# Designs tried in a protein design chat: VH-VL binders against UPF0735 ACT domain-containing protein LBUL_1260. Part 4

Target 1, 144 residues: UPF0735 ACT domain-containing protein LBUL_1260, of Lactobacillus delbrueckii subsp. bulgaricus (q049t6)
Amino acid sequence: MADYFYVHKKILPDYLEKVLEAREMLDSREAATVTEATERVGISRNTYYRYKDYVFRAKDPARGQQAVLSLLLADLPGALSAVLTCVTDHRASVLTISQAIPLASHASVLMSLDLAGLKGDINTLLADLKSLPFVKNLQLAGLE

## First folded at step 22 (VH-VL)

Design q5 (from p4 with heavy chain Y103W)
Fold by OpenDDE, last read:
Structure q5 (fold): chain C 144 residues (1-144), chain A 119 residues (1-119), chain B 107 residues (1-107)
Amino acid sequence: as target 1 above (144 residues)
Amino acid sequence: EVQLVQSGAEVKKPGSSVKVSCKASGGTFSTYAMHWVRQAPGQGLEWIGYIIPSFGYANYNQKFKDRATLTVDKSTSTAYMELSSLRSEDTAVYYCARGRIGWYYFDYWGQGTLVTVSS
Amino acid sequence: DIQMTQSPSSVSASVGDRVTITCKASQGISSWVAWYQQKPGKSPKLLIYKASSLQSGVPSRFSDSGSGTDFTLTISSLQPEDFATYFCQQYDSYPLTFGGGTKVEIK
């Protein structure tokens, strides 16, 4: 399981964002030293060093940047390739794929997708996947 | 940390073949595509092809389709590139590089394998 | 094939300088461009992919811009460790192709 999850900034202390800002200043060389950067953003050096490796800019989860799909795939040559082709044609990226042992000529597949570059919307992708004859029981198990 | 470790330098005669290995560690092997890219001395980068280890699906640059063969050993998390009918023009550093499935930029690279083709 | 025309081929700059590298695609490729840094005797290192997404560990002084056919990598303030060769790469369509490279040298 991932060591991170999405939370709204409102529930976080404000110094975390300042740590990020300080790091960005240092990376861009807008600030030459940690002291300069931390003073500018209004945090202590200790705070910076404590959190600098744990704060990152994140994509807006409200955009549905990741999806989890569940489907049954016919145990046929080229079936999985066709699914991947469909996904990649929509400019989605595969994060994870799990495939169970086929039962009754079908394999259960769980696939996580990065939709940050999705061409169109998720519904179009789902529709296209569902239209594939070797795909059954396609479900959107999660969208985040 | 993800690491790609390639086999050592090769010296080959024209017409022979070479097989370069790339062992992956520190991450998932099967859920990414393994690409191969070469770089002739003082030149730019040239994409050879990729393979998706989990499925064995490979896609080749047409330029290399008839001479390059990409394979994987999932049990050892090792990718292989074999290039046959070697020519002097094939002299280059060959890299394996990991890419996400669907977004084929390369986030991790092997250290490179120099292949020298000379008579 | 999509050609990536990179310019300039070389640039001399000093520490602290703003450096701009351009890559022009022979056709529209949206934002499917990545940038790499390569030092002599080393493998390329990913800097940026797709629309200003910095690879983990890449300093914020590196940024990119552009869409369609014209793309730009910018180093806002050149550092000593930034002297290297930089490459663009498109992953819009096969075959994947790279720019010719830009060598950033010490002035």
Scores: ipSAE 0.777, ipTM 0.875, lowest interface PAE 0.5, mean pLDDT 92
Fold by ESMFold2, fold request of step 29:
Structure q5 (fold): chain C 144 residues (1-144), chain A 119 residues (1-119), chain B 107 residues (1-107)
Amino acid sequence: as target 1 above (144 residues)
Amino acid sequence: EVQLVQSGAEVKKPGSSVKVSCKASGGTFSTYAMHWVRQAPGQGLEWIGYIIPSFGYANYNQKFKDRATLTVDKSTSTAYMELSSLRSEDTAVYYCARGRIGWYYFDYWGQGTLVTVSS
Amino acid sequence: DIQMTQSPSSVSASVGDRVTITCKASQGISSWVAWYQQKPGKSPKLLIYKASSLQSGVPSRFSDSGSGTDFTLTISSLQPEDFATYFCQQYDSYPLTFGGGTKVEIK
């Protein structure tokens, strides 16, 4: 099994952060090749391959691993699927979801999310969710 | 413990349809996506699509979009996969599999249903 | 569609051997790979998912590594119950796709 510690990056050689940056560029397709990625961040290909499988970013412990979102959706076809697509694009996992029966033009939705794989941070996810025209009253109801 | 129990094996003629059931127990039926995956002889595993029981939303592999229909019966906690216009290459074991919404890996699988399409 | 090219297609091994199975994606998929074990006549069983997380009840001799396009499942010390077929699966993009499988058999 993998044996890993979490350490503050200031005690690590600076090139290890560049290895992480290069890997992220390849994963996001900002760079198409290892050569391109490593040249852009200023490390050798040898350094990248030496460390790429052994160095990982730590999760932000203050953010927690689970979140509860509350929101109000317009009762329109595709509204919930757009919310779920946004959540999955950010690599958050839905643990539970409940939707009240619509009483008028809107339905309440409560979701519990697993943030372990979250791409970026929770504020980016919240901003994208708020940008959806049929989403109202989005609130972070809990964060663990 | 989550259990997924599928309907029994079927033998079908080309051009007909088949409807495979998957009954869920031991967990909530409505909070996870139900996926369908098949395993044909001489080929690997192939994803057909999913349905979210709580909302009735389905998403399909484009290969099957015109022939596959995924449905649910929430009162019996049962998901269904119907495949129409059957051909011999549709002979396979069909699995239902549970995945968390947003995480498309499958933590529980049904026992599989053999569908044989023969003249 | 993202193709998952799995190798080897089979491997003959003895109890106690270290077995390595590789899976190559046709395009970058970050770390969104899961691994399954399937014994003859049985359904697949999830071994490893998101960020090298072992599914509950999976022995620690199973591990994975990789990111981007190249992924590896390792069984550090093969046990009699590990003789099975193993599949990788990407879950970065629809349609969800699987590797062709690697049969681990008795030498």
Scores: ipSAE 0.007, ipTM 0.511, lowest interface PAE 12.4, mean pLDDT 80
Fold by OpenDDE, fold request of step 29:
Formats: C-alpha cells, structure tokens, sequence
Structure q5 (fold): chain C 144 residues (1-144), chain A 119 residues (1-119), chain B 107 residues (1-107)
C-alpha cells in the first residue's frame, strides 16, 4: 500500500511547513543546530524530530527542469571555477558545457543545466551568476 | 555501455612519481567530471580530486593538492592522475570514477590500479 | 571536512534477513548522499544516489532514507549476491567523503 498522498497545505497544521523550513535551514547550514532552527521557525524540537522525515516540498510542475545559459566570461584563471561553484551551490548539475576560443580577453561558454535539484528558483541562480566578477554577460537561452 | 579502463599495477619507490591512466569509452567523455578515489588495503575510500575534461579544470582534495596532478587527453578520451613524492602510505588501489558535473556521485568506476610503494 | 560515520562496521546476516546500515554526517547535508556496494577485488558499484533513486539494474530490495545528518540503507530481504561491503558517500561539499564501510557477511 502507498504510504503517501497529496493534500493542499492549507488543510494542514502550520507546524508541518515550519518543520520543513527548519530542516531546510539545517540542510543549507543557515542554522547550525536543531535548537537554533526550531527556535527561528517557532516550533519545538520534539515537533521537529517527530515530523522531519515525513514532510517534503513538492516541486512546482511549472518550474523549468532544464536551462540553457550563455555566458561571457573574462578569460582569467578562476572564472570557470567560480561559475561552476555557483551552479553547484544552487544544486544544479551540468548536462552539457562548451567553450569557444577566447576572443578579446573573453570566453564564451554555453551550459545546459539540470534544475531538478535546484535550491530556490532559476532567477536567484541567474542573479548570483551575474554578480560574479568574471561573468561579463549572462543570457538565459532556453528554459523548459 | 560506458567503460573505464585503467592502466596496470605499479610498483614504485618512495620519493618517486606514478601516473595512472583511465580511458573512457561508450559515453560522452567531455560532459562529465572524472574523479579519482583511492582505497588503501583494508581501508575506506578517499577522494583525491576531479577534472572536467572539456576545460581541464581540476578540483583537488587539499590533502593531495601539492602532490596530485590531474590531466586529460580529449583526443583519446583518457584521464591521468599523477602522484608525486610517493610514500608507503600511498600504497592503495586507485580508481577513476565518472560523475555528473555538480552532482558528484560516481555512476561508473574503473577496475582500479594497484600502486605499491616500497623501498 | 564532513565526516561520515558509518555503522555498524560489520553485520552477520542470513538470506532473507532485513539489513539496515546507518550513516551519520558531522553536519547537515540535505539528501546529498550516495550508496555503493563493493565486492572483494572489485570496484564499488553505485546503488542509490539521490532521494531514493536507484541506479539502473539495482534491485528494489535496496532503499535509502534520511535527510540532514542521519541516513540509512536498507536491504529488505538479503539475497546471496548481496554479501558485500557497503559505503555511503556525501556529495554536499568538498572534499567528498565516504563512510568507513559496512561488511555484510553470511551468518
């Protein structure tokens, strides 16, 4: 028998979503301890431990699962590393990656990403990538 | 079918260097990261580092950053791991293993290369 | 570095037994844990890599659970071919690290 079924969260106690938030804080290391996480979200430790393994965040089917990014990077050591670190920090994975021959001290990079495990949304990832000093230009070439 | 075939066993003296090869076939070499992991006799697994063949970008375990060098030959789909200043503690089976870029679990492994360091 | 403390180090079991292996991370790592099977003289084999995703060809008797710091690999009904050493691995952050291994041996 199936142990799971789908329900709208509006019919659930508020503490279940808070348990999820607390767990996410711990997973992202925003909170160092269960005590810190549970205090911040406003639930007891007992509540957290009781439900932490039973609550899951459903992915929005409308969210893109794959993205194609076109980047213009400064042709400097560490540029690609910074990009890959950012992508990894957002828990995306690279499906394809290619780089054109550097031109005028810049390198064009094309990446396709798997967003199935993405932390946050694609806009946050794009914003963080654009904020990197080595990223001179970034375009979302495709999203599906 | 994806296959990773490594070079044969090596016997080295302390202070010397060893270079192990890993040839990939049956898949896309450039779109994955090639990792290196070692396992001392009767011990657990230890991650050395990885390289992204498309760019030659490598990330090392700090423990090995001064002695390990990862390289690739894209034309032959072959990855290389060179370890210098060998010591007896480096005696282990060395594995190459494929992983997605960003999600670094290892879906395919080489058969392993035994490197024995002895005086 | 993130330490992966695996327990038990060894377990004796019989065919048909339920076997549970635990891996505890020194800090929260979400669900970024993979499990491997290794037989003597062979390379590790990937079993599970993300949110109970079984690698192709892995029997359904293998399953994993957990998030944050505590993770478990379960073999619902041990088969003769399952006697091996199992390892957990985190891929949350560098350096990538493995558990110490659990040897499942015949009772």
Amino acid sequence: as target 1 above (144 residues)
Amino acid sequence: EVQLVQSGAEVKKPGSSVKVSCKASGGTFSTYAMHWVRQAPGQGLEWIGYIIPSFGYANYNQKFKDRATLTVDKSTSTAYMELSSLRSEDTAVYYCARGRIGWYYFDYWGQGTLVTVSS
Amino acid sequence: DIQMTQSPSSVSASVGDRVTITCKASQGISSWVAWYQQKPGKSPKLLIYKASSLQSGVPSRFSDSGSGTDFTLTISSLQPEDFATYFCQQYDSYPLTFGGGTKVEIK
Scores: ipSAE 0.773, ipTM 0.871, lowest interface PAE 0.5, mean pLDDT 92
Fold by ESMFold2, fold request of step 29:
Structure q5 (fold): chain C 144 residues (1-144), chain A 119 residues (1-119), chain B 107 residues (1-107)
Amino acid sequence: as target 1 above (144 residues)
Amino acid sequence: EVQLVQSGAEVKKPGSSVKVSCKASGGTFSTYAMHWVRQAPGQGLEWIGYIIPSFGYANYNQKFKDRATLTVDKSTSTAYMELSSLRSEDTAVYYCARGRIGWYYFDYWGQGTLVTVSS
Amino acid sequence: DIQMTQSPSSVSASVGDRVTITCKASQGISSWVAWYQQKPGKSPKLLIYKASSLQSGVPSRFSDSGSGTDFTLTISSLQPEDFATYFCQQYDSYPLTFGGGTKVEIK
């Protein structure tokens, strides 16, 4: 919402961090009661209640987005490594990979990616992958 | 539960080689990269490289490229790190560490293997 | 290679203290930093990754902040089990590199 800012915690009073810590202790069941959580962290109950609904940790930039890629890969030394390097240079994570036994110097590869940390958009990643001379028939088979 | 169990401590002479094993259990071997990290006595952590089990591809820190070899035996879910031409400065605890392929941080670590190189 | 300069090298603190540990990268790495705890004779344990994501089972008294080149790990109220050495690790580019460590000791 427009009612919130992202600020570096160094500029904030330290009791706001303690409010966050107390709330997280309650959520994780490390503390059973507000009194216990606030005592462990070193703030009053009034401080906790005053701020608990207004201060939050920063959210992840992307959530739960996954892609499935299908490609035909030349059976050359370092081909798969170069594909993986390109993927990780864009900060996508490989969740699964399946490769058929190479036939006629090519193998079919199916790859699932976690896009939560992706730098830029998926079309830039796909373009860079297509530019690799040993990558053929690249298709985006799914995008969650 | 994911576990990484490493081979026992070794004492080696300079110029020899050592091969440390890391057996993985409690997960799929094909969905992770196995990294190797060492820690000299009283010092920080140094990344050696990783191997991707499904294809045997390895990527190395350039410092170790000519002496380190990472391999895998998929049938036993065991990763290996071999370091050749050992020197006294290679004395360290060697860890295997796991994450999904493309993970750049390590959620599971082996117990460590002390390798001592002395004349 | 991206050098991670970690400070201080050691901190002497009491139970209940707030402890901050800093890492400085030799070039911009966005927010791609992870933090580890290592107790004597044990392997490292992941605490925080992906811009303040706590690893499962890590107490909420641990937090981090930073972007670009300057990063901090904060322990809001030090507990007896937190006396250990802490490392930062950048994962922006290869080779993966670690800070030199910060030993948190009992005063």
Scores: ipSAE 0.006, ipTM 0.513, lowest interface PAE 12.7, mean pLDDT 80
Fold by ESMFold2, fold request of step 29:
Structure q5 (fold): chain C 144 residues (1-144), chain A 119 residues (1-119), chain B 107 residues (1-107)
Amino acid sequence: as target 1 above (144 residues)
Amino acid sequence: EVQLVQSGAEVKKPGSSVKVSCKASGGTFSTYAMHWVRQAPGQGLEWIGYIIPSFGYANYNQKFKDRATLTVDKSTSTAYMELSSLRSEDTAVYYCARGRIGWYYFDYWGQGTLVTVSS
Amino acid sequence: DIQMTQSPSSVSASVGDRVTITCKASQGISSWVAWYQQKPGKSPKLLIYKASSLQSGVPSRFSDSGSGTDFTLTISSLQPEDFATYFCQQYDSYPLTFGGGTKVEIK
């Protein structure tokens, strides 16, 4: 797992991107043979085989992420329900929720969300949560 | 003046259910939660749960969560506690009590409803 | 659940005496304790909340002290109307729990 780096493609030889394109054509069956794929993208078969197992595209970072939110809530029982409704309306899933502060007029809440099904982006969710009058100090404490 | 008026005493058989009402008057309910507490004869106080009338959200003592149901009728300012599968140990005075949302001490109490469970 | 252990279970005292009731939590609850008075046949009445705040209309002879696990209610000069049972209640965490009560009897 320690054998790889992430680098911007502009500093790499052009043929590495073509190796990726040829592999994608073969995987999608747009090309039937290595000869066909490499000919279309303009690299040799030898170049393809030399690099095909060592270069990869980065995965989409927005999918499969978890978020950690920190909130300060007034009127906790109703406030928590409204927060949970807002989160589920955006199709994020609540993984965990904890309260670490004793009962008072305000409560600190930490919750973990699964964003796999998120409708739209996380900034829209955060904006809607901040618009709730009983939500204070909303922070995105982590995004994995 | 805030007042909490509960329904009258009830006698029930084991295995049945009871629904106690608590009508609130003389206050704004948007900032308060309605709690339910019982007191068995000669015993201390036991918290059952609460409901927030304005939101309908309820939270329960785990001991009662399978048998207790808290509801509210906002049009009549009345909270209800229903306890099912009654046993003789459920014989108690049942109180409704008001607390500020987020703070769980009780500044106003109903007069209590005696529920007796006997064969 | 947080166990609230109240002592003594009863006390007999004369008018004018100082009466002290203790309440011990099974774990730390900061200062989140309330105290109630219950007269025979009546519902409980809030005396003190949020550690040292007297409820409106409660005489100043009632006070409390403590933090963490050990709490006391003090009646500085017992009056005939103070005959009652007294309960502590923690509201640090769910479920909310009460002490077993202390019956104060006027001699």
Scores: ipSAE 0.006, ipTM 0.483, lowest interface PAE 12.8, mean pLDDT 80

Design q5 (from p4 with heavy chain Y103W)
Fold by ESMFold2, last read:
Structure q5 (fold): chain C 144 residues (1-144), chain A 119 residues (1-119), chain B 107 residues (1-107)
Amino acid sequence: as target 1 above (144 residues)
Amino acid sequence: EVQLVQSGAEVKKPGSSVKVSCKASGGTFSTYAMHWVRQAPGQGLEWIGYIIPSFGYANYNQKFKDRATLTVDKSTSTAYMELSSLRSEDTAVYYCARGRIGWYYFDYWGQGTLVTVSS
Amino acid sequence: DIQMTQSPSSVSASVGDRVTITCKASQGISSWVAWYQQKPGKSPKLLIYKASSLQSGVPSRFSDSGSGTDFTLTISSLQPEDFATYFCQQYDSYPLTFGGGTKVEIK
């Protein structure tokens, strides 16, 4: 964190956001090559390579956290949907979900969340998730 | 159009129990939480608890936990609130109210059921 | 429990007046306040929820503001149908709690 500043993009060169867009296209496989990605966003390959490892999308400094949650989810219709609705109603965004095959009527679930817009704090979200009867063993596995 | 229709007014003696029904129509009953709120005459609103019909989970205001029981009958889309060991201070209008699972405000309310506790 | 203190308890106002109702929470609740209207003999009706969102069918003359502990509901130009009792409700934590109400009456 000592190596990075948070800076509003209005005062930065426009091509830095295009570097981010090109990287996102490559990561999502919307573009197959650096040449394709950089041509589509309108920057040179040299510009992309110069900055690709040093610029990142900023999070709100007050709410720039990501959380990793682990839980056991009952094998019931609508259980995952209810969890996702709870997360969204707290204004958190789901970044990734990994769900294992159920054992003993429960599946292990690992979720990563973007907390940039979170209502209140993470403990409020955790309390509401813990209150759901189909959610067991909820743990905050990581907080960045 | 979501509608919540409650059972009629009741007069009860101290020490007895009351069971108020709330029939939901015009929406999805099982994907919302059904809350219960009461209002004593000339007073404000007091939250009793909720039940999630699709999972059978109920959560109560601690004040009512020993006396209130929330249940549902999914086949008739009807929620029930039972309050036991009634006292005169339990005289109130009892409302059912709908909230989305995880949400804590109420977009639809029943018409209310007056419960009067008097000897 | 979080106490919600509304003021004033009653307001006498004329059609066309701007009316402001306040709620104070006993501790910080961010922006997690909803507002309800209740007419005599009727159940409460949701007006505003989730960070100043108006419920469907609610006139735009209703608005709210505030964060932390101090919240206001504003009726920008009072109409005859707005004479009612108004409640705030916090939904930051359990138990859910309501303000004591503000009765808006014709003067």
Scores: ipSAE 0.008, ipTM 0.500, lowest interface PAE 12.6, mean pLDDT 82
Fold by ESMFold2, look of step 22:
Order: sequence, then structure tokens, then C-alpha cells
Structure q5 (fold): chain C 144 residues (1-144), chain A 119 residues (1-119), chain B 107 residues (1-107)
Amino acid sequence: as target 1 above (144 residues)
Amino acid sequence: EVQLVQSGAEVKKPGSSVKVSCKASGGTFSTYAMHWVRQAPGQGLEWIGYIIPSFGYANYNQKFKDRATLTVDKSTSTAYMELSSLRSEDTAVYYCARGRIGWYYFDYWGQGTLVTVSS
Amino acid sequence: DIQMTQSPSSVSASVGDRVTITCKASQGISSWVAWYQQKPGKSPKLLIYKASSLQSGVPSRFSDSGSGTDFTLTISSLQPEDFATYFCQQYDSYPLTFGGGTKVEIK
């Protein structure tokens, strides 16, 4: 890209990552104002405004859009079906499912998802999955 | 090779119900969603809803949710669409169409079932 | 509901011509458009889906472009077997909706 370089962050000033952190706090509403976000991460408002539109977290665009999730499901009727519904409502596709024999009251589940059609970002999908009361220990075990 | 074979054409009176079947072969029934789409004569396509056969979960176009019922019979790999309280405007070719769960485009279609609603 | 406005309603072209068909969404749908071909008396056939992916068995003369609200299907060199009606379909949000169709007639 003529206007952008891909560089390792160790050669960049530390405040650039702080700009990213402040922006993320504002987006998640963890901070309500730019003043609050910038004070929490330790940069000036002027630094934030100068760089906020020019620095981004790297995501390799050549990587595929697949994820591997690990979770525990409570042994309740419809628990797996509700997980699959949540995944499909976010426009992700289930590629594989592996489920261990339930022990006590929970079963371990490992699933692979195709995220090419994902509506929104993966953090939103993970948050909605975590909100299901029968889902425990949700972990993103891999992201391609 | 995936194949979707639908039941034959039907003629119905207004106020009655119709149940169209769609038998799947040559693929895994449980990893795909079965959609239903209709096409009135000389007109465009209208999505009715889908069902996920492995879990029986159905989702409907709001326009049809009070009159349409989607079901499956896993033992025969057959999906069903029932439409009640038929009107003349329900005259159409009804298609079943398959897509991967989470993907809402349709890679395989049934041959279509003409439903004619007439007095 | 997202309306898909497709144009033209019909086009008449010669074998070997380049044909373009447009589809406009009533709101942004990123690139979540699929294209179908339907011959008279037959069911629709998928041509193109997500990010300009060709369905297996579809000739390379079919391509699409666009993002947001404006999309095109292109047949780069029209063949006699391409006489059909073509539909766009959005799959960004429920209900799934289709364009009104474009009939391609060979002169």
C-alpha cells in the first residue's frame, strides 16, 4: 500500500499502542470521553487526535477467516443447539464439531468455524456466546 | 452429488393447507440448512424461511410466520413446508434450496412444486 | 426489508458481446450478494457468491463486482447457453431478498 507500511511495533513509539488502547476503550464504552480514555492510558488528547486515524492493529489480510473454539457445555437439553443458533445468527458457519463424553454435568466441545461471512467482529460473537448461561470456559483456541 | 427431489404439483382450494416435501440425497443432511423459496408465475423469488435439520431450528420470514411451518424427518432426510389458510396469491412454484449453516445463498435447489390455489 | 433493485429488466445482445447487469441495495450490504441463473421452466442455479467466488462448474466468463449498495454481474463473452433470466440476492440480513430479474435474450 503506498500510504501504509507494515512494521514491527518494537521500532514504533510506545504512545501509538496507547492511541489504539484509548480508541478501543471508547468503542467499548469502558471510557465515556476522550479525556477519560487518554488519561487512563497515559497520553494527551492531542496525541490521540493526531494519530487515531493513521495507526491500526495489524491483521494479516492473507490469513483465512477461520476460528477454533473450545468450551464446556452444561448437560441441558438444547445447549448445543443454542450455541449453534448463536453462531449462525452471527453468520459464521460450523465446519467441525468434536464433543467429549459428558463427565458429571458438563461436556467439552471443540468446534471449527468459517468466519468469512461473519456479521460484525469475532469479539461480538464471543461475547454473545459467553452470555449463554450453559456455556463455560469459552476459549478462542485458534484464529487463522 | 447432492440432489433435492420435491413432491408433485398440487391444486388447492382457498382456505386449505398444503404440505410440500423435499427429499435430500447424496450429502450430509445435518450440516446444512434447508430453505424454502417461492416464485409466483412470471414474478421474482420470495424467501419463506429455513430449518436446520439436525436441530429442528426454524427461522421464518415474518410475512409467513403465522401460516408457514417447516419440519424435518431425519430418518428419511426429508424436509417439509406447510402453508395454511391458502389464498389465490399463494399460487406459485415452491422450491426447497440448500445452503451451509451460516451461509444464506443456495447451492442446490429442488425442481420446484407448483401449488395452484383456485376456487 | 432490504430492497434489491435490478436493472435492466431485459437486454438483447449478440453472441460474443459483453453484458452487464446491475443490482442496487436499499442499504449497505458489504459484499453479501449472490447471483443466480434461471432458464425457463427450471430452478435457479447459483453462479457467484461471497467475494466474487465462482460456484464449481460455472464458466470463468461470469464475474461480479461491487460493494456496499451497487453490484454488477458481467458476462464477458456471451454464449448461446447464457440465454436466461438472472437474479441477484442479498444475504446480509433477514428476510433474504432477491432482485426482480434481468432477462438476457440473444439476438
Scores: ipSAE 0.007, ipTM 0.520, lowest interface PAE 12.2, mean pLDDT 81

